# VHH binders against Probable histidinol-phosphatase, part 1

Every score and structure here is a prediction.

Target 1, 306 residues: Probable histidinol-phosphatase, of Schizosaccharomyces pombe (o14059)
Amino acid sequence: MPISSHSHSGQFCLHAQGKLEDVIQEAIQQGFQSFSFTEHTPRDRVEDLYPEELHLQPEDLFKTFDEYVNEARRLKQNYGDQINILIGAETEYIRPESVELLKSLNTKYNLDYFVGSVHHVNSIPIDFSPELWQKALQHVGNNPEQLFIDYFEHQYDLMQRLHPLVIGHFDLICLFAPEDAKEVFKNSKSVWELIQRNIKYAVSYGGIFEINTSAFRKGWKTAYPQQRLLELMVEQGAQLTLSDDSHGPHQVGLNYHLAKSYLDKCGITSLCMIEKGPDGNGTVVKNVTVDNVWSKFVGTNGITNT
Below, numbering starts at 1 at the first letter of every chain, in headers, positions and changes, except where a header shows other numbers; antibody chains are not in Kabat numbers.
F, E and O are the ipSAE of ESMFold2-Fast, ESMFold2 and OpenDDE, as the mean of both directions, binder to target and target to binder. V2 is 0.75 times the mean of E and O plus 0.25 times the DockQ between their complexes.
[cut] stands for letters that were removed.
The coordinates of atoms that the task and the answers printed are left out; those that the model quotes come from them. Centres of patches stay.

## First folded at step 1 (VHH)

Design b1 (framework vhh_nb_b201)
Fold by ESMFold2-Fast, scan of step 1:
Structure b1 (fold): chain B 306 residues (1-306), chain A 120 residues (1-120)
Amino acid sequence: as target 1 above (306 residues)
Amino acid sequence: QVQLQESGGGLVQAGGSLRLSCAASGFTFSSYAMGWYRQAPGKEREFVATITSGGSTYYADSVKGRFTISRDNAKNTVYLQMNSLKPEDTAVYYCAADYEGWSYDEYDYWGQGTQVTVSS
């Protein structure tokens, strides 16, 4: 009875695959007890289109998001008795003004929650390619410490102004960091002070941190966040949830066997499941045991656990 | 050349104790989390215990209160003190090194394993 608090489909995300209905059918087939649809939020400027979206206009992104919410609600009506379905969105925080757009989306659609993600530093994508990560580094004068500082400052602004329920892949900024930048990350007192501030702040409003397994398929030995950060979160009393950040039916529950090993290694025995309150009112968080989450889970692959 | 050399395994009666040691070389030991995993016949490899570079310790529920992991950075060695051993603890025990979340698939270093057999 696995859970996932973060997912995408090829129907509404250009770098993903499959229909939203195929994704939820796969989750049901694998025995998921809870699964959240969290497609990317639209952007209102041409400058903020990803390289894959250069053939589109901002208006197309808003149309796609509207179609997403309508389809998600249809699927919740049709499959909600078989699986707990949440309808949310993954944020795009490109500039401070992005938050007002996110607030307006929530006013219009009354989403169950946001996955609060930062994919840009100073409006430059940091998880799309190593080349764009280097462009972001050049923007701050080739100073990796400043790039990390700016990332966590953007994350903090998002947290303060939106209070996203789920904090998305906390340390995404490290995905394309070269070895020398990773050493700066590990050793910077300034960066770790911002990390501690952000964790404490999210805990203070009831934010929960996702254990995001997409890091494994991207070559990481851990989920997001890396072990030192996860240990700090636990020490600070943070609540945790589980996410596959799936980009199609083939990625639903992908590498969850590695996530189980990682959680066990870190002594984590409890996770948060997100669901609707009684009679479908409000969004509530419940504790579930790690053993319950992996109960009756058949997995997607016969990959050997480490 | 990275090496993890395990020792201390053997045969012990139920209720007895064993201390496993893992001597590490070829990497900056103090920067790595060190762990113990075990594999019983016909089972997948399972987590037992870990100690981070900062000294925080974590245990599988099945061994909490019975096993203690520790490290000696001056000797580049990690230890697993196993008390109140049960027949269910019978397995090959593997030492592992993990650079705390740095990516690379060949990054986990594993020892050769040491057999622990607990008789009734």
Scores: ipSAE 0.000, ipTM 0.288, lowest interface PAE 11.5, mean pLDDT 88

Design b10 (framework vhh_nb_b201)
Fold by ESMFold2-Fast, scan of step 1:
Structure b10 (fold): chain B 306 residues (1-306), chain A 122 residues (1-122)
Amino acid sequence: as target 1 above (306 residues)
Amino acid sequence: QVQLQESGGGLVQAGGSLRLSCAASGSIFSSYAMGWYRQAPGKEREFVATIDSGGSTYYADSVKGRFTISRDNAKNTVYLQMNSLKPEDTAVYYCAAVYSDHEFYGRSYDYWGQGTQVTVSS
């Protein structure tokens, strides 16, 4: 019975497709035991709008988020007896002040958890396009090592101030990195010291790292995080969860058969599933076996020989 | 860098079929989501179909069940098989590529081909 701790819909995300209800119906059809709604948090400045959002105002993002939480709660009421539904959000950490906005959203909505993601370095998007990745690089004096340092420093600030339960796609900064920057990433002692610090810190507060399968549909041979990082996480006693980071019904459970191969290759036999506590109080994390997650998984996305 | 080159357009009678091809050159083809858009005279460019690096597809309602998008990563090529063509399918068809989750919004596509004309006669 598969799980996903990170998802989006076209109803509340301009670069996704389909209604939130279509997404949950697809998860039910595929035999998911747990599925989290984690739409993007709103932003409070015009300069923080993505290119596809330039026709909007920041106030529109807050309205969209409010509509998301209302619809997610309606769907949890209607489908919660068929599938475990969590209602959270994926963070937008654009600048240090972003964390206060995130805290205020949690105070207002009492979300089940955050997927703690960094999509910007020094307020510049790093997962939108190679062109914007290059603008982020230019901002730090065309120094790839400094760009990686700033990314992991932003991630650390987010971790320290918000304690997000799930750490989103840990190495997203590598998505648009050219070969010379990838070489810097592999060999920088400074960068790997920050990586080790961040992993250790998240482990210390009970943070769990997502195995995010969207990397496969973007051409990676692994999920996020890449193998060297996953091995380091395991070595440091990190807890792991599984996420499709779906951007529509057609991406629910996408490439989970590749995720199974990746987990097997790395010797990972246990994952974390997120649930509401007894009587619906609080958010709790429980261990599930990899075999259980792939048990009774229907369709090609999660087919296994066991 | 990615360069996209469409081919396979032409004149076809209503009810007929055409297969469009888009050959990609340059950077990692297998890492891109690939899409097809079309633009009829005097109209805005509209979405037709997309296929991500893993082979998952999404179609505009107007073409669902008639058009099939596919890719061949060994040939760095994406295809659009168009069946049961209608006069209203007449347009210039554009291939597009994007290397991120922003794949479904036309303005977010990183690279575009120059287009190939499809004309469906009565």
Scores: ipSAE 0.016, ipTM 0.351, lowest interface PAE 6.2, mean pLDDT 87

Design b11 (framework vhh_nb_b201)
Fold by ESMFold2-Fast, scan of step 1:
Structure b11 (fold): chain B 306 residues (1-306), chain A 121 residues (1-121)
Amino acid sequence: as target 1 above (306 residues)
Amino acid sequence: QVQLQESGGGLVQAGGSLRLSCAASGFTFSRYAMGWYRQAPGKEREFVATITSGGSTYYADSVKGRFTISRDNAKNTVYLQMNSLKPEDTAVYYCAAKYTYVTSWGKYDYWGQGTQVTVSS
């Protein structure tokens, strides 16, 4: 019975497709036991808008997020008896001041949890395009080691100040990294020390790391995180969860057969499922077996959107 | 500034072929799904074909097996190869772009101005 701790819909995300209700109906049809809504958090500056959002104002993002939470709560009321639904958000950490905005959103909406993601380094998007990744690299003097250092320092600041339950796609910074930058990532002792620090810190507050299958549809041979990092997480006693990071009904459970192979290769037999505590209060983490997660899984008809 | 420019339309006989091109500028082409839509006089705009950023292709049933969508990321261009054309294929053909990893039956972000295709009996 599969799970996903990270998802998006076209109703509330410009680069996704379909209604939030279509996404949850698809998860139910595929036999998911747990599915989390985790739309992107709003931003309060025009400078923080993605290129696709240049026709919007920050106020539009706050209105969209409010509409998201209301729709998600309606769907949880209507479908919650059929599937375990969590209502959270995926963070946008653009600058240090972003964390106070995230805290205010949690105060207002009382979200089940955050997927703690970093999509920007020094306020420049690093997962939108190769061109913007190069702009982020230029910002640090064309030094890829410094770009990786800044990424993991931003991630650490987010972890320390917000304690997000789920650590989103840990090594996203590598998505558009050219081969020479990937070599620096692999061989830098400074970068490796920051990676170790961040993993140990998240483990210390009960943070769990997502195995995020969106990496497969973006051309990777592994999920996020890459194998070397996943092996380090296991060595450090990290708890792991599973996420499709779906961007529409067609991506629900996408490439989960590749994720199963990856987990098996790495000797991983246990994952975490997120659910509400007794009487519907609080958010709790429950251990499940990999065999249970893949039990009676229907999948997406075996077609990958590479 | 984002721009989509269609070309390759024209008059063709039934059973003939045309290749439409759409040249894109002002965005990272390789990250966008590209689609073709068409609109005949007095009808609503209808989906024809899409190619995702990853290269997966999807077609309307009416064109399946006759039309092929492809892309050249080095040239920032999407193509629609139209074979075995029928009079019912007569329409203005629009190129569209959306930042997405899935098929874009929903709202597209950018649209071209269109190119006329006329298929005679």
Scores: ipSAE 0.000, ipTM 0.120, lowest interface PAE 18.1, mean pLDDT 87

Design b12 (framework vhh_nb_b201)
Fold by ESMFold2-Fast, scan of step 1:
Structure b12 (fold): chain B 306 residues (1-306), chain A 121 residues (1-121)
Amino acid sequence: as target 1 above (306 residues)
Amino acid sequence: QVQLQESGGGLVQAGGSLRLSCAASGSIFSKYAMGWYRQAPGKEREFVATIYSGGSTYYADSVKGRFTISRDNAKNTVYLQMNSLKPEDTAVYYCAARYGSWRTPYSYDYWGQGTQVTVSS
């Protein structure tokens, strides 16, 4: 029975496709045991809009997020008996003040959890395009070690102040890194110390790391995080979860067969599933076996072959 | 278990239209995502269109605006309406059905035998 802790729909994300209801119907059709809605959090400044959002105002993002939470709750009421649905959000940490906005959203909506993601370094997007990654590099004096340091410092600030349950695509900063920057990432003692600090800190508050399969559709040979980081997480006793980071119904469960091979290669036999407590209150993390997650269904009448 | 049978292929002139049909048997059709793929001689099989059980549709950029996928759950049939056909649309068109994309590398569990579409000029 597969699970996903991280997803988007075209109804609430301009670079995604399809309605939120189509996404959950696809997850049900594939026999998902648990599926989380985690649309992007809104931003309060015009300068923090993504390139595809420049025709919008910040107020539009807050309206969209409100509509997202309302639709997600309607879908949980309608489909919650068929699949475990969590209603969360993926963070946008653009500047230190972003955390106050995130806390206010949780106070207003009482979200099940956050996927704690960093998509910006020094307020510049690092996963949108190679061109913007280069602008982020220029901002730090064309020093890739400093760019990586700033990324993991932002991640650490987010972890310390928000305690997001799920740590989103830990090494996203590497997506558009050129070969020379990748060598710096691999060999920098300073960067490696920050990585170890951040993993240890998240483990200390019960944070879980997502194995995010969107890396495969972006041309990676692994999910996020890359193998050496996954091995470090395992060594430090980190708990792991699984996500497709789907951007439409056509991406639900995409490349999960590659994720299984990756987990097997790394000797990982256990994952975490997120669910609501028995009385519908609180968010609970439970261990599931990798074999259970990848138990296949026979299409006839939804029969599961365990 | 699903068996798929395509029909409606043939020869058509550039700018013309064809409607492909795919009849499904042996399982609960309404729960399946249905898709169309095509393969030209000497090329890999490429995605054309998909329709999910809930009715959402997705298209390859090369056919968007010209092709329309639809389904009739009462008839256990999926259709591909192809308009403004081009010589480069010439291929064998395959119907596919899946109950879950994570089950196979190809994202489809069942495949038909294909139907030839030839666009002249």
Scores: ipSAE 0.000, ipTM 0.254, lowest interface PAE 11.7, mean pLDDT 87

Design b13 (framework vhh_nb_b201; at its last look DockQ between E and O 0.01; V2 from the best seeds 0.00; counts 0 for: pae E 15.7 > 2, placed apart)
Fold by OpenDDE, look of step 2:
Structure b13 (fold): chain B 306 residues (1-306), chain A 121 residues (1-121)
Amino acid sequence: as target 1 above (306 residues)
Amino acid sequence: QVQLQESGGGLVQAGGSLRLSCAASGFTFSSYAMGWYRQAPGKEREFVATIWSGGSTYYADSVKGRFTISRDNAKNTVYLQMNSLKPEDTAVYYCAADRYTLGYKSPYDYWGQGTQVTVSS
């Protein structure tokens, strides 16, 4: 039975497709055991709007998020007997002050969990385009090592202050890294020390690292994270979960067959499924066996990049 | 039409002070990070200071403790208070605006024409 711990919909994300209800129906249709709604958290500054959101104001994002939570609750009530549904959010950590906003959202909505993601380095998006990645690089004096350092420092700050249950796409910073920067990433002792620190810390508070299959549709040969990181996580006793990071029903379970192959390659035979705690408070983690059934899940628009 | 107009430059003796101003128009000033850069003859343009829309500030190491960047959103103006000026600070100073944090060599949305600052020994 497949799971996803990280997803989006077109109803509440302008660069995604489909209604939230369409997404959960697709998950049910595919036979998912568990599926989490995790729309992006709103941003409170105009400069933090996505390119597709330029016609909006921050208050519109908050309104949208409110509507998201309400819809998610409705859907959970309607479909919860058919599938395990969690209601969370993916963090936008843009600057240190972002954490306070995230905490306030958690207080207001009592989300099941956060996907702790960093999409910005020094307030510049690093996963939108190569150009913006370069902009981020230029901000730090065209020093790729510093850019990576800053990314993992942001991630560490987020983890320390918010303790997100799921760590989203751990090595997202590498997505648009040019080849020379990738070499720096691979060879930088300082960067890998921070990586080890972050992994260790997440493990210490019970964080779960997602294997995120969106990397495949982005052209990677692996999921997030890359193999060296995944091996390090496993070595440090990390718990792992699976996410499609779907942005619409067409991407539910997308490239899970590739994920299965990747997991096999790395000797991973079990993943963590998140459930609501028995008292309605908190979450619990259950192990799910990775079997050959997982290889059949490709999504409606599945691609192969292996 | 977007405009950034620098003022306040001039000739000053070493150890002296200047206050630069940059008046902005044609865009939502409060939503932009503002910054100062400088370019000396024969040198590349270099980062001096930036102030976020939220008020956070960053400085080049060479000017830390001597320069202060600030902004007045009501006046659509960003300022650079320069104290303890050195001959090495001689350059054309440029005002810049960007939706995101201004970096060392980033392409920015808007630039001023610059104002000359000359520090004599």
Scores: ipSAE 0.000, ipTM 0.232, lowest interface PAE 13.5, mean pLDDT 90
Fold by ESMFold2-Fast, scan of step 1:
Structure b13 (fold): chain B 306 residues (1-306), chain A 121 residues (1-121)
Amino acid sequence: as target 1 above (306 residues)
Amino acid sequence: QVQLQESGGGLVQAGGSLRLSCAASGFTFSSYAMGWYRQAPGKEREFVATIWSGGSTYYADSVKGRFTISRDNAKNTVYLQMNSLKPEDTAVYYCAADRYTLGYKSPYDYWGQGTQVTVSS
């Protein structure tokens, strides 16, 4: 009975596919016991629009998010008896002031939780293209160590001020890092100390780290986070959850068999499942075994790339 | 309407080379990221390489240093030069046109029918 703590649909994300209802129907078909809707949070400035969004205004993003929450609640009423559905959002931390917007969204919508993600360093996107990653590097004087430092400082600010339940794709900053920058990431004592600080801090407030399988479809040999970081998380007593970071029905549960191999390799036997408390009140975290998560999983009997 | 047609696959000995081509029609090629994916029997479809409209490239860890992706916008064609081929590179190779690349940022807009690459030991 698989779980996913992080997902998107083409109905509410321009670089994704399919309706939110198609996504949940696919999760049900694959035997998921828990599935979270976590569409991207809106942004309040034109300069913070992604390249794909340049034809939009910030007001359009807020309208889309409102429509998302309404549709997600409709689907939870219709399908909640078949599958545990959580309604959350994936954060956009573009600048320190972004956190106030995130807090206001939670006040308005009373979301089940946030996936605390950082997709920008110094307001420049770092997971969109190598060109934008290089622009982010140029912004810090072509110093990759400083870029990594700034990334983990942004992550820490988000953690301290929002306490997101799920820490999203911890090492996303490495996605478009060239080989010389990856060597700096591996060997920098300063970067390692920030990584340790951030893991320890999230553990201290009950934050859980996602094992995010989207790294596999992007050509990584591991999920996010990479093995060295996952081993550190285990050493620090971090709790872990599982996420497909699906961007459409065709990505629900994608590469979960690779995730199973990765978890087994690292000796991980327990994961966290997020659910509503009794009578649908509050958000609670429950330990599940890796064996339970893969029990009755039918992903290999379905079509995963269609 | 939209068509992606791969060519250049075949049988090659380990350590050999192949060049795949993908001819595209029916969309504004120069505005799209173009990529290569592969699928071996019993495996999931795997990302191989992508090239953005601006010419930047990105490679899966398994092919870095061995494969080179390139494009010719005048010919609406994307190429994959495969060097130092290994038996584990044996797969059907698919051309993809992605608005934002990598499948993660792209809805898998357009796919070709695939071309078989077989690497013998």
Scores: ipSAE 0.209, ipTM 0.656, lowest interface PAE 5.7, mean pLDDT 89
Fold by ESMFold2, look of step 2:
Structure b13 (fold): chain B 306 residues (1-306), chain A 121 residues (1-121)
Amino acid sequence: as target 1 above (306 residues)
Amino acid sequence: QVQLQESGGGLVQAGGSLRLSCAASGFTFSSYAMGWYRQAPGKEREFVATIWSGGSTYYADSVKGRFTISRDNAKNTVYLQMNSLKPEDTAVYYCAADRYTLGYKSPYDYWGQGTQVTVSS
C-alpha cells in the first residue's frame, strides 16, 4: 500500500495541475495508505516571487496558503476514513531570515510537519531553470564547488533552526548541473564533508530523508538522493521515506515502479510512514516494509503503452 | 526559436482512429516532457496525455485505454494514437513541451498552434 510524504496541486501551486481533491482521489484509486499534502510556503517579499508569479503580490501567496490549509482540512474530514492524510508544507528557504516566517506559519496553522527543502542558493533559484542555475553559479565566481558548499550550508542552517521532519530532495542542487560541475560534486572532499555533517545532524534529531521519485521524470537514473548519497545515509543510520513530489493527479505514484527497482538495487527493505500522534499532537513515525508499500499498488502513471 | 508543429488531424467517423504528430525544433527534445491538450469550442483547455523525458506516461480518465502517447527522440516528434474515437473527442489538439512538467512550471511554456480533430456520429 503506497505512501507519499510530499505533494502539490494546481489549485494552490501555479506550476502544478488539478485540484487537491483530484490528487487525493487519484491516490485512493491507486491504493495509497498514506498521502501528505505539502504545498509550498508563501514568500513575503516581491523579490522572492518566481518568474511565473510576477503578476502576484506576496499577500496573494499568503491568501492562497490559507485557502490550502482550509481545503486540506476539509478533504481530511471527507476522505480520512479511506486514506491517512497529513497536512504540512514544503519550505522555501531563500535567505537566513526565511526561517522566522516558516516558524510563524507553523505556529499559526499547527502543521503536521515541514518538508525541509532548499530551492535557492544565495537567494537565486537552482531548480527553476538551467539559466537561473547558471546565474547562481556565476554569483559564486563560476566555482561549482563553492555553489555546492553554499547549498549544503543553507540546508544545514534550515535543519538546525527548524528541524524539518522530512528532508526534501537532498541533492536538488545537482538537477541542472552540467557534466563538468557534476564531476566536481563527485570528487570534492569539502562538499562530502558537509554532506556527512548534514546527514549526521538530521539523524541526531530524527529527521527523515525522502526518496523522491520526481528525479526520474527529470531524466535521472535514480530518485533524489543519488545512489552514492543514499548508501551513505544508510551507513549513517538514516531514516527514509517515499514521495512522488506530485504536481497534479497525473504525477501521483509516477515512476514508483522505477523507485522499487532503485530501492531493491540499494538494498533498502524498510521505509518510514508518518502518522498523526495518538493524542492528536505531533506525529509518529512507523516502519513499513518495502514489500508492504508496493502491495496493492495499482497505479499506472509512468507505464508506457509501447 | 522554439517551434512545435502538429499534424494528422482531420474528420473521422465515430469508432475510427487518427494519429497526431508534433514535430519539435529549437530545443533539446530528449530532455523535455511532451504532452497533448485539447479544447472544444466554448470549453476550457483540458489535459489529454503526457510523456516524460524518461518515457513514463499519464492519461486523462476520459481517454485512458483509447489513446496512446509516444515519442521518437531521433525525429524530435511526439505522437498521439487515438483509437475508438467518440464525438466528444472533437476538439483542437495542442502539443506542448516543458523541461519540468506541462503548464506554468517553466518560463519557456511551448505550445503548438493546434490541429483540428472532428469526430462525426
Scores: ipSAE 0.005, ipTM 0.137, lowest interface PAE 15.7, mean pLDDT 87
ESMFold2 (binder alone), look of step 2: mean pLDDT 85; pTM 0.872

Design b14 (framework vhh_nb_b201)
Fold by ESMFold2-Fast, scan of step 1:
Structure b14 (fold): chain B 306 residues (1-306), chain A 118 residues (1-118)
Amino acid sequence: as target 1 above (306 residues)
Amino acid sequence: QVQLQESGGGLVQAGGSLRLSCAASGTIFSYYAMGWYRQAPGKEREFVATISSGGSTYYADSVKGRFTISRDNAKNTVYLQMNSLKPEDTAVYYCAAEWGYDSPYEYWGQGTQVTVSS
């Protein structure tokens, strides 16, 4: 009975695959108890379009998002008796002004929650390619410590102004970090003070941290967050959830057997599942055991994660 | 700047086997999730199999139990071992490299033809 708090589909994301309905059908087939649709939020400037979006206008992103919410609600009506479906969005925090756009989307659509993600530092993408990560580094004077500081300051601004329920892939900034930058990350007191501040702040408003398994398909030995950060989160009383960050039906539950091993190694025995309240208006968080999440689950590879 | 080159395609009888290879050049292969897709004439490109940079695999239901994807990071190569081939497996097979989370960059090879005769 697994869960996922973060997912995408090719119907509403140009770098993903498959229809949203195919994604939810795959989750049902695998025995998921809860599955959240969390498509990327639109952007309001041409300069914030990704390379695959250069043939589009910002208005097209808003149309796509509207179509996403409509389709997600149709699927929730049709499949909601078989699986718990949440309808949210993954944030794009490109600049401080991005938060006002995010607030307006929530006012218009009354989303169940946000996955609070930072994919840009000083408006430069940091998870797109090693080349763009290097461009972001050059923007801060080739100082990796400053790049990490700016990343966690952006994350903190997002947390303070939006209070996203789920904190997305906390240490994404490390995805394309070269070895010398990773040493700075490990040893900077300034960076670790910001990390501790951000974790403590999210805990204070009820934010939950995702264990995001997409790190495994990118060559990591852990999910996001890496083990040292996960240990810090546990020490600070953080609540955790599970996400596949799937980009199509073929990635639903991908590497969950590796996630189980990682959670067991770290002594994690409980996770949070997100649900709508009984009145249908509120979003609530429920504790589930790791054993229950992996009970009778057959992974995408045919591997039992129990 | 990733370049992908497929090889190993050809004509095979139903029930036979083929091993496809995809050699990557241009950047660090180990950062990429690698996949195989196929396209029959007049059809859309269909997912076949993927292997993450960490080695986890996923297969389309139509090939599960018959095909095996693997990678050799030292040789910058991904493989697709195809067993118990059926006429409906006839297609051009494409190698793909998937770049990072939320990346729009998918690099594609030129394709290799697989023809399975009855």
Scores: ipSAE 0.000, ipTM 0.179, lowest interface PAE 14.0, mean pLDDT 87

Design b15 (framework vhh_nb_b201)
Fold by ESMFold2-Fast, scan of step 1:
Structure b15 (fold): chain B 306 residues (1-306), chain A 124 residues (1-124)
Amino acid sequence: as target 1 above (306 residues)
Amino acid sequence: QVQLQESGGGLVQAGGSLRLSCAASGFTFSSYDMGWYRQAPGKEREFVATITSGGSTYYADSVKGRFTISRDNAKNTVYLQMNSLKPEDTAVYYCAADLGYYEDSWTPAEYDYWGQGTQVTVSS
């Protein structure tokens, strides 16, 4: 009974595929116990549109998010007896003022939780392309240590002000980092101190860290987070959840066999599943065994856990 | 050029012990995680044990308490001490250098650097 705490559909995300209903049907077919809808939060500035969104206005993003929540609630009503469905959102933290928008969305929609993600450093996207990653680096004077510092400071501000339940792909900043920047990330004491601070802070408010398998399809040998960061999380008593960060039905459960190998390699035997409280009020976190999560699992393309 | 060379395999009776060695060259050994994997006849390759650059160790449930992974950075060598061997431990054992994302982020996980393998046969 696999789980996923982070997903997207082509119906509400321009760089994804398929309808939201197709995504949940695929999760049901694969035997998922729990699956969360977590589409991107809207942005209120033209400057914050992704390259594929340049034909849109900010108002269009708010309309799309409204349509997402309505469709997600319809699907939860229709399929909720077959699979545990959570309705949340993945944050866009572009600038400090972004948090007020996120709070207003939660007030309006009463979302189950946020996946607290940072996709921008100093308002520049760091996970869209190598070229934009280089632009973000240039913005901080071509100093990769400063880029990493700014990333984890943004993450910390988001954590302090929003307390997102799930911490999204913790080390996403490394996705397009060239080899020399990766060495700085590995060896900087300043960066390591911020990483430790952020992990400790999230643990203190009950935040859980996602093991996000999208890193595998992007060419990584691990899920997010990389192994040394995962080891630190375990040492600090952090709770972990599992996410496919799927961008369409074809990516539901994608590379979960690699995630199982990664968890086994790191000695991880327990994960967290998110569900609604006993009376359908609020959200609660429940511990599940890794063996239970991979029990009776048939992955994408017929890949199974052994 | 990364090279990994396993040794120490052989035939042993159930309950016996073997020590595998993996000599590494072509990279800064002390900076990388090292691991052992195995492939039994007719089975897929499976994880056995890993040791991080910092010395932390992790084991598959099937070998916990019986196998011990260690490393000698001065000799560029990783070891697997296998005690209380069972017939089901029979496999070709492979040494792997885990480059992690920061050295090989553009290569899928299945392309870890591997040695040629060493055969371990446990008789009943």
Scores: ipSAE 0.000, ipTM 0.133, lowest interface PAE 15.2, mean pLDDT 86

